# VH-VL binders against Putative hydroxypyruvate isomerase (Gip), part 31

Target 1, 264 residues: Putative hydroxypyruvate isomerase (Gip), of Drosophila melanogaster (Fruit fly) (p36951)
Amino acid sequence: MALKFAANLNFLFTERATSIAERIRLAHQNGFRAVEIPYPEGETSDVVSAVKETGVVVSLVNLAFDKSDDQLRFGSTSVPGSEKLFRSQLDATIDFARQVNCGKIHLTAGLFKGGQESDYTKTYTANLKIAADSLRASKMIGVIEPINKYAVPGYYMNSYSKAAGILADVAADNIQLLADLYHLQHLHGNVSKTLEEYKALIGHFQIAQVPHRHEPDVSGELDYGFVFKALQEFGYDGWIGCEYKPKTTTVEGLGWVSKLGYTL
Short names: E, the ipSAE of ESMFold2; O, the ipSAE of OpenDDE; V2, 0.75 times the mean of E and O plus 0.25 times the DockQ between their complexes.

## First folded at step 14 (VH-VL; framework fv_remtolumab_arm2)

Design M2 (from L3 with heavy chain N101T; at its last look DockQ between E and O 0.46; V2 from the best seeds 0.58)
Fold by ESMFold2, look of step 14:
Structure M2 (fold): chain C 264 residues (1-264), chain A 126 residues (1-126), chain B 107 residues (1-107)
Amino acid sequence: as target 1 above (264 residues)
Amino acid sequence: EVQLVQSGAEVKKPGSSVKVSCKASGYTFSDYAISWVRQAPGQGLEWMGWIIPYFGDADYAQKFQGRVTITADESTTTAYMELSGLTSDDTAVYYCAREATEYWTGYYDTHDFDYWGQGTTVTVSS
Amino acid sequence: EIVLTQSPDFQSVTPKEKVTITCRASQSIGSRLHWYQQKPDQPPKLLIKYASQSFSGVPSRFSGSGSGTDFTLTINGLEAEDAGTYYCHQSYSLPYTFGPGTKVDIK
């Protein structure tokens, strides 16, 4: 099987553990070979130790962010006036990603909180160019994700056409699109055509069922049997992030993997 | 404004059970875990367990396994803690506390106890 | 389970003086250490979260520091209203645990 699944630890095992390090251990104990994590502010050493102990792959790290600031808790990349903070966060995230051998960083856009959107777009484009250079020096890629307004109200990066336009302006082959199929269905639909339209830009995938963001096999709008076959034909050989809300518990909800013909 | 209001004081006989309620208001009940903590007279704080209302799933400290049941009712935004097989050692003030989380986001996930109920005194008759 | 110890068990402090309370964890807990104040006959009240972040409405004289296994709560310029018992709490792993408390009296 070509498809590889990672546990997103902002979502999975949240009912059983509080620290990222403990969630890494639980993911490993329950068959996951890879995880996605936020930048683990204040606990990087513990996470590095958990990764060494378990041998899990860290497939994606979210950019460090300011959890205490209402505008910046979803990233700084697009936010005018936060350019010095963004560079500091990027450096810290790259340093951590090297320690866990992670090659992908989600460059979270941040919230639009007033002012001119054109200023945000200018900041975003400039910061992505800087990120492209820094990430290339470390043999890493950056990804950007269109996120629907019902999940994160006010999120700057909220459409696939906007993302494509900005990526064209950035003109760096190591800044790519994160296609979260939950958000894609809410923002655009036409999943197979949309994947084909953006094929050249996509560098990462995440999954959840629509509309309630549960496991792929619960009742919903997306046929993940079909979607997974489309991803295999797409030729993606990276990790697919399982970024869904367990309908009951994480472990009780893992039946979809074998049911749909895959293994962790 | 976040508030946790607990049921009133109780006097119980040894061998019986007690069920303490914790009515939450001022926030989305299902988004935050609720912990139960007790304090015997003149002693420190002791964590008993938690529930995450979204999952309906509870976890308990080993000391209380088999005697404690923590539940939540989303329709009334109320959490409950029931402790059975009471002895005089269970005489304490019982608190509910909200955990500082907002699941699914990766921020505010510190799990400190940011708001506490006023406490419920349970006295087990000697 | 993770054991937290606190030092000192108690102290009597002259108003306006500095109070220092330490909490030590039996293993690394990153920054997942929180401080509470409890006055007589009242529920605990959150002061410091995530080792060093002040909770909303907490006077600036309260501060926290540390990471890993060693943490400190500092009250810089004790006021009479600060008398009470101070507890540390770890949220790194279940079961959650508290330190045994540090009682602070006004001299």
Scores: ipSAE 0.786, ipTM 0.895, lowest interface PAE 1.2, mean pLDDT 92
Fold by OpenDDE, look of step 14:
Structure M2 (fold): chain C 264 residues (1-264), chain A 126 residues (1-126), chain B 107 residues (1-107)
Amino acid sequence: as target 1 above (264 residues)
Amino acid sequence: EVQLVQSGAEVKKPGSSVKVSCKASGYTFSDYAISWVRQAPGQGLEWMGWIIPYFGDADYAQKFQGRVTITADESTTTAYMELSGLTSDDTAVYYCAREATEYWTGYYDTHDFDYWGQGTTVTVSS
Amino acid sequence: EIVLTQSPDFQSVTPKEKVTITCRASQSIGSRLHWYQQKPDQPPKLLIKYASQSFSGVPSRFSGSGSGTDFTLTINGLEAEDAGTYYCHQSYSLPYTFGPGTKVDIK
């Protein structure tokens, strides 16, 4: 099967455009058929318009979060005492996702700032169960992502085993694992075997080279020629998020697609 | 308390270069971008460029491309703006400003300038 | 680049009166419009972010509204300390651009 790539607009097309709406247009102009976006605070209408104008698929939307709070700016889903906030953020995100026909939401976990980790686990599990019900009603799925401590120190969801445990407890088929290969390599390495181990849980992929998080064809720890073949064998038919920092510019770096034998 | 403290006033001759520093404190330096904005006497505000300290990547307004260099030192939490080929048109107060971003986490946002340096007056005269 | 215009360029206002400043963008910028206050020999200070969100510590008499291309800064009950120049700023696209400013004096 052919791999499909989506532009993660937290990382791509940032050098010329700051609005998500404009980045969507840039992504489209450069051949992308899908995009991943943050919750577009203050520009939801513009993003809806841009999506409609370009016809790009919104493959993933990040959960809305509070950037003004040091703990909550990375998500509220696991943060004890923030359950009400999470629900409001979830509702807002679902409403927006519906408007752009996005069926997948990244449920950001937030930071572990101390106390008992079990409290965060309890909160995260409970909120994910709530999310599962809400998302199901809208025919959406939620994904959780293990993120390495070098990228986000203190991030609560920081391991695949932890994620697996959480997902087991949540016990909802519409809450799945986001496997970002950049984070996976940092966290565990042994990419092929790890993917096989957690295959049944994975509902989304993202990519970046390691360790510098640039394009797949940049020198690094991962052979993406091999990795992409593995993903094809994996049978993943969803959009793969290009969540990498362009080494130079987004456009100049897009040569990796053809170089590795793929198309957008 | 968030503070941006800039270097002192500069008097430069045409053709020379100036390097202004911006010492940041009171927040996690790598979590925010630093923008440079200048203001000519009696004029409005002009954005010059920004840098994300975590990556060391800078971007510039086209007007200043090739003539301006913005850098950051995480160890000293200081941003720098160097402008070369100075002319009288470059006489202005130069400001550094903090710009909210989560770039290194993938959840970045570049928007408002919530805190500003006190400004550095650069005078270019023969 | 996105061009911002402001109206009026200047106004002299009696204390306690309402002040309205308009900012217009050359294209839609959603809510990515911010307002700053600048007093003589001082750097700009953030007042309103994202068209309508008050920055921390900003008096309640300041408010912002608008979306798309037309934005308004309102001062309900001007105080003497509010004298200065007000700038709008767009963060919709690079390069960032500012309005030309509106100077507000106290009668």
Scores: ipSAE 0.452, ipTM 0.792, lowest interface PAE 1.3, mean pLDDT 93
ESMFold2 (binder alone), look of step 14: mean pLDDT 91; pTM 0.928

Design M3 (from L3 with light chain Q53S; at its last look DockQ between E and O 0.55; V2 from the best seeds 0.00; counts 0 for: pae O 5.4 > 2)
Fold by ESMFold2, look of step 14:
Structure M3 (fold): chain C 264 residues (1-264), chain A 126 residues (1-126), chain B 107 residues (1-107)
Amino acid sequence: as target 1 above (264 residues)
Amino acid sequence: EVQLVQSGAEVKKPGSSVKVSCKASGYTFSDYAISWVRQAPGQGLEWMGWIIPYFGDADYAQKFQGRVTITADESTTTAYMELSGLTSDDTAVYYCAREANEYWTGYYDTHDFDYWGQGTTVTVSS
Amino acid sequence: EIVLTQSPDFQSVTPKEKVTITCRASQSIGSRLHWYQQKPDQPPKLLIKYASSSFSGVPSRFSGSGSGTDFTLTINGLEAEDAGTYYCHQSYSLPYTFGPGTKVDIK
């Protein structure tokens, strides 16, 4: 099956646009049929309008954050004592996701800022169980993402084995793994075997080249010609998030799509 | 502590140019945009342009295009604004300001100006 | 480009009174409206970001509200040290623009 690519708007079209609505329009103008976006706090009306205007698919929304709190700026899901805040953020994010017909929410873990890691794991597991019920009621899935320490220092969810253990304890088929191949290579390696090992858990993919997080076709550790064929054999029929730092500009860097045999 | 320290005051003749520096510290220089804003005596704030040091290219307000060059030097964590063809209308205090959005972490923020340099007075006189 | 207007141009206020400053955008800018205070001979200082969020260390007497095109900065209980000029700023799209400023003096 042909692979489908979405623009991650925290990374792409950032060189000339500050609002998510503006980035949606740029992504559409440059051939993307789908996007990944953060919960657009304070911009929901503008984003809904941009989605309607362009017809883009919103393939993933990040959970709402508390941007004013340093502990919580990368999510609340694992943070002890933030359980009521997490539920409020989840409800707001689900409500927005419905308005743009998005079926996937990244349940961002938050930062470990001291205390006992076991308390974070307990909170994370409990909150994911609550999220599973709320998301199922809306016919949505939640995804969790292991992130390497060089990208987000102190991020709680930083290991594929930890993620798998937690997903087993949560025991909900609508809470799944986000496999970002950039982070996977940094955290685990052995990409083809690792994808086979976690196949049953994976519900979303993101891509960037290793080590500098540029376009898939720049010089680096991953042969994306091989990796994309593996993803096709994987049987994934969703959107693949393009979450990379443009080496020059977003548009100048899109040549990899055609070069590797795909279309937007 | 985030800090922006600008070069000292300058007195210039009409037709010449001025280059103001803005030394940044306390954060990852390449990952935040820096804007340049000026204020003529007794007047309001006027945005001149910006640079995201990672990209290395700048964007300018239309009225300054062709006269202004904004650059960034990662090795010294310093941004520069050079304005050419000076007239008395260019007499102003020039500020650099950091934008509140750290690129490349998956974090999306507001792009307000959270930290400002102390300002550089440029006087253009005959 | 997005034009911002402010009202009033000037306001002289006795201490402890409430000050209200409005900013209007020529098109919707969501919540991407920020407020700065500039005291004489100083650089501007961020007060309120994203329409209503207080910046770190800003006294609680400062608050912001609004969305879309109409925004308000409120000083609830003016202190003598609050004298200065207040500017709104949009970060919705380039070129960035500022309002013309509102000067607040102590009566």
Scores: ipSAE 0.755, ipTM 0.878, lowest interface PAE 1.4, mean pLDDT 93
Fold by OpenDDE, look of step 14:
Structure M3 (fold): chain C 264 residues (1-264), chain A 126 residues (1-126), chain B 107 residues (1-107)
Amino acid sequence: as target 1 above (264 residues)
Amino acid sequence: EVQLVQSGAEVKKPGSSVKVSCKASGYTFSDYAISWVRQAPGQGLEWMGWIIPYFGDADYAQKFQGRVTITADESTTTAYMELSGLTSDDTAVYYCAREANEYWTGYYDTHDFDYWGQGTTVTVSS
Amino acid sequence: EIVLTQSPDFQSVTPKEKVTITCRASQSIGSRLHWYQQKPDQPPKLLIKYASSSFSGVPSRFSGSGSGTDFTLTINGLEAEDAGTYYCHQSYSLPYTFGPGTKVDIK
């Protein structure tokens, strides 16, 4: 089966556009049929319009977050004492996702700033259970993502085993694992076996080269020719998020798609 | 502490070029865009262009296309703005400003100008 | 380009009075509107980012509100040190643009 790629608009087209709506248009102009986006605070109507205009699929929306708080800008879901905030953010994100017909939300965990990690685990698990119920009602799924410390120092969700444990405790089939291969390689390596080990939990993929997080065809630790074939064998039929830093510009770097024998 | 320190005042003749420097310190230079903004005497603020040092790719306001060049040197954490074909209309204080953006993480992208250089006065007179 | 307008152009205010400055965008810019204060012979200083978030170190008497096309900067209890020119700035699309500024003097 053919792989499908989505432009992550936190990383792509940022050198040419600032609004999410404009980045959606740029992505569309460059051949993308799907996009991943942050929650567009204050720009929801514009994004809805852009999605309607272009016809692109919104494959993933990040949970709304507090931009004014350094601790919470990476999420509130695991942060003890932020349960009320999380619920409001979840509701807002679900409402928006519904408007753009997005069925998948990244439930960002937030930063561990000290204290007892068990408190964060407890909070995260409880909030994910709440999310599971809310998302189910909207026919959506939530995903959690292990992120490496080089990308986001102090990020609470920083382990696949941790994620698996949490998902087991949450025990909801609509809360799944986001496997970003960039983070996976940094965290664990052994990509093929790790993917096999956690296959049943994975509900979304994202890609970037390692270690510098550029395009798949840039020299690095991962052979994406091999990796993409593995993903095809994996049977993943969803959108793969292109969450990489363009080495030069987004447009100049898009040659990797055809170079590796794929299409957008 | 984040600081942007610009080069000194310039007096130029019409038709000449000026190159202003902006030395950045106190943060990861490559992770934040730098914009150039000028202000004519007694006038408002005008955005000229920006650069993301890591990418080395600059974008300019249409008004200055073909006449302005913005560059960045990561080794010295210095951004430059060169403006050619100077006229009296280019007499202004030129500012560099850091844009609030974390390109490495992709989680924060507001593009407000949170820190400014002290400004460089460029006077164009015959 | 997106055009920003401000009102009033000038305001002379007695200390401790409330000051309200408005900024209007020619099109919707969501919350990507920022406010700056500039004093003579100084660069602009960021006051409010993203419509309503105070920048670090900014006194609590400064606040911002609005979304879409209409925005407001409020100074609750003007201090003498608040004299200066205030600019709004949009970062919704390139090119970035600024409002024309509002000069605030102290009576």
Scores: ipSAE 0.816, ipTM 0.904, lowest interface PAE 0.6, mean pLDDT 95
ESMFold2 (binder alone), look of step 14: mean pLDDT 92; pTM 0.943
ESMFold2, look of step 16: ipSAE 0.751; ipTM 0.881
ESMFold2 (binder alone), look of step 16: mean pLDDT 92; pTM 0.941
OpenDDE, look of step 16: ipSAE 0.022; ipTM 0.603

Design M4 (from L3 with light chain S28R; at its last look DockQ between E and O 0.62; V2 from the best seeds 0.00; counts 0 for: pae O 4.0 > 2)
Fold by OpenDDE, look of step 14:
Structure M4 (fold): chain C 264 residues (1-264), chain A 126 residues (1-126), chain B 107 residues (1-107)
Amino acid sequence: as target 1 above (264 residues)
Amino acid sequence: EVQLVQSGAEVKKPGSSVKVSCKASGYTFSDYAISWVRQAPGQGLEWMGWIIPYFGDADYAQKFQGRVTITADESTTTAYMELSGLTSDDTAVYYCAREANEYWTGYYDTHDFDYWGQGTTVTVSS
Amino acid sequence: EIVLTQSPDFQSVTPKEKVTITCRASQRIGSRLHWYQQKPDQPPKLLIKYASQSFSGVPSRFSGSGSGTDFTLTINGLEAEDAGTYYCHQSYSLPYTFGPGTKVDIK
C-alpha cells in the first residue's frame, strides 16, 4: 500500500509564500497532491479558487479560531464559556470544508489556563458531541490531537490516554484521533506499541522528526524507514500530513521522499 | 517589551556598500520574521526583503536581488541588511520591522509589521 | 506585484470630524491588508491588522473594514494627535507592497 503525503501549509512553504492560496499553488508546483491548511479567515474564496485551479486535495482543515485571544488562538473547543464561539467556528469551518470537499477537520482543543481541568474535559466532551452530529450531517470526520508541552505549552489535549478517554465519552465513530508522530514520540515514545494500542481510534497521521521537528530523513529519534513500513502495515490509506520545520528550505528538504523510497 | 534598535546614520559614496543592523529584544528572535523597508525622502514605503532567523535564508524583492543581503545572528538576536552598489536613489531611511508571525505553532501565521526599528538614515552623495 | 492605491492623497480635517481613507488592491488579497500611521521623523505604527482587527493600544476611534480588493480605514472623531500619513500594506503575496499613503492634516 502506497503512502500518500500532504503538505501542511502552516509549516511548509512559509518561507516563500504568505497566503494560503499561494502556498497551495506552491505545494502543487512541487508535486504535492494534497495539503493541510488552517481555516483561511477572510481568504476562503481565494483558497477555493486555488484548490480548483490546482486540483489538490484538502486533506485536513483546522478549526476556525480567534487570533486575538491568547487562549483561543489554539482553539475554543475545550474552553469553558466559549461554547457559542465554538459552534460558530465549527459552522464556518464546515461550510468552508464543504466548499473544498475536505472531509476532515482538526478540532483544536485550546489552552488550559487554569481552574479545574474537569471543566475543560466537560466542555470538550460536550462540544465534540455537538461536532460529531454536525460533521456527520456533512459526511465529515473530526480529529483531536495530543500535542506535547514543548511545542504548545498549556495545550489541553496533551495525552493519548486523555484523548482515548474523551473519545470514549464522546462515543462517536466520526470523532477520531490525530496521531502526529512527532508529538507521540515526545509524549510517550514506544511508537509502534502505542500506535497498536490506539489503532482503532486513529483517523489521521502527521509526521516530523524528533526532537527538532525536521524532515523524516534528518537524523533523529525516529527511523522513518521503519515507521513508514509500519504505517503501511497499519493499513492507513489516508493522507499523511507533513507537519515539519524544513531544516533549510521546504524545496531542498523534499528529497526525503525519494530517498526513503516514496513519491508524492 | 519588544524592541528593535537599529544602527546609526550612514553617509556613503556612490558605488560603496552599507550594512545596517537591527538588534531585537523582548521576544524569541528565531520565531519571527524580520523585514526591511526603506523610505526615500518624502516618499512612501518600499519592502526590500525578509528573513526568518531560524532558517537564515532571506528572500528579496526582485528590485534588490543581487544587491541586497539580509542576514540574522541568533546569538546576538541581530538582523542585518547590506546594500551594495549604492547610488543617490538609495538615499532613504531604512527600517527593520518584525512580522507578527509566530512560526511553528502549527495553527496560523501573520505577516503584519507590529514593531518597527527607529530607522537608519542612509545618505548617498558624491 | 500587487499594486495598492489609496484615496484621497491628502485630507485636511477639522477636529472631531470623521475621516475615511480607502485602499484598493490590484487583485484579491482576502483580509491580508494592514494599516499604519506614520508621523514625521518616526517609523510607521501598526493600527489595523487583517483589515479590521485593531492592534493593541490603538484608540477605538480607529477602525478598518473591507475584504478582497477594497478596504477602508475610518477615524471616528479625529484628534489633533492623529495628524500624519496613513499607509495600507498587503501581505497576501511577495513582494510585500504598500499604498502610496494618505496625508491627514488638522485644520
Scores: ipSAE 0.811, ipTM 0.904, lowest interface PAE 0.6, mean pLDDT 95
Fold by ESMFold2, look of step 14:
Structure M4 (fold): chain C 264 residues (1-264), chain A 126 residues (1-126), chain B 107 residues (1-107)
Amino acid sequence: as target 1 above (264 residues)
Amino acid sequence: EVQLVQSGAEVKKPGSSVKVSCKASGYTFSDYAISWVRQAPGQGLEWMGWIIPYFGDADYAQKFQGRVTITADESTTTAYMELSGLTSDDTAVYYCAREANEYWTGYYDTHDFDYWGQGTTVTVSS
Amino acid sequence: EIVLTQSPDFQSVTPKEKVTITCRASQRIGSRLHWYQQKPDQPPKLLIKYASQSFSGVPSRFSGSGSGTDFTLTINGLEAEDAGTYYCHQSYSLPYTFGPGTKVDIK
């Protein structure tokens, strides 16, 4: 399958735009057919308009979050005591995702800030089961992402084996794994065998070079020429999120697409 | 705690330039934008431009294009605004302000000006 | 660029009364409208961010509302220390812009 690339708008086009709607327009103007976006609290109608205007695909939306609480700023899904908040955030995010025809929601886990990890795992598993039902009713999938400690210290979901165990307990085919190759290299390595090991669980991919999280073609630990061929052989036909820190500017850094033999 | 401390007042002659510094502390300097805002006596607030130190590129309001240069030095966590070709109309208080958005964390934030420097008075007189 | 207008230009108000200030944007800006208070010889201070969210330490008598193009700052129960100039600011797109200000004075 030909690979399809989406611009992650928490990272790309940030040097010239503050609103998600404007970043959508910039991504479209620069050849992207798809984007990944956060839940755009307070701006949903403007983002819906920008999506209609440009025709971009919204490939992923991050769960709505509470930026005023340090533990909840990276999601509520695992956090004991925030179960009612999680359900309201999920409902709001599903409603928005429907308006932009997005079928994937990243169920961000939140931070471990103290207490028993087993309570977090219990909350996480229960909330994912509830999310599975709500998402299925809307013909959507949820994804969970193992994130390395160097990027987000204290993030609850921090290993592939933990993710796999929790997905087995949730037992829902519409809750799947987000494999961000930047985090995968930090957390597990052995990329080709790891992709094979988790193949049945993976429902979304994101990319960045290791260790500095720049464009795929900068010098680093991952040979993206090889890795992209492995993804094609994997048979993934969805969007691949470009979640990297531009080394210079977003547009100046897009040369990797053609250099590695692909098109936006 | 977040703090922005600006350089002292300056008196300048028409045609000269001024460079105002803004020393930042209490946060990761490269990951937040710094804006520059000025206020002439008895007048409102006027945005001049911004820089995200990580990118090093600045963006400017059209009125100041060609006269203003905004830079940042990561090693000293200091932002600078230089305005050239001064006239009496440039007499103002110049502020730096931090924008509420930490890049690279997955946040989507508001970009309000949550912390301001104390201001630097620039007087342009013959 | 996005033009912000404010109304009224000036209000002289007796303590304990209500102050209402409006800000209108020349295009839709979502909720990316912020309110600042400036007292004489001081830098501006953030009061309300993102149309309606109070900044830390701001008294409850200050509130904000609106979205899209029409926004309101309300001071419910004006106190003498609230005298000053109030500015709206949009962070929707560059270049950022401010409203012209509303001066609030104590009668």
Scores: ipSAE 0.712, ipTM 0.864, lowest interface PAE 1.7, mean pLDDT 93
ESMFold2 (binder alone), look of step 14: mean pLDDT 91; pTM 0.928
ESMFold2, look of step 16: ipSAE 0.657; ipTM 0.849
ESMFold2 (binder alone), look of step 16: mean pLDDT 91; pTM 0.933
OpenDDE, look of step 16: ipSAE 0.115; ipTM 0.691

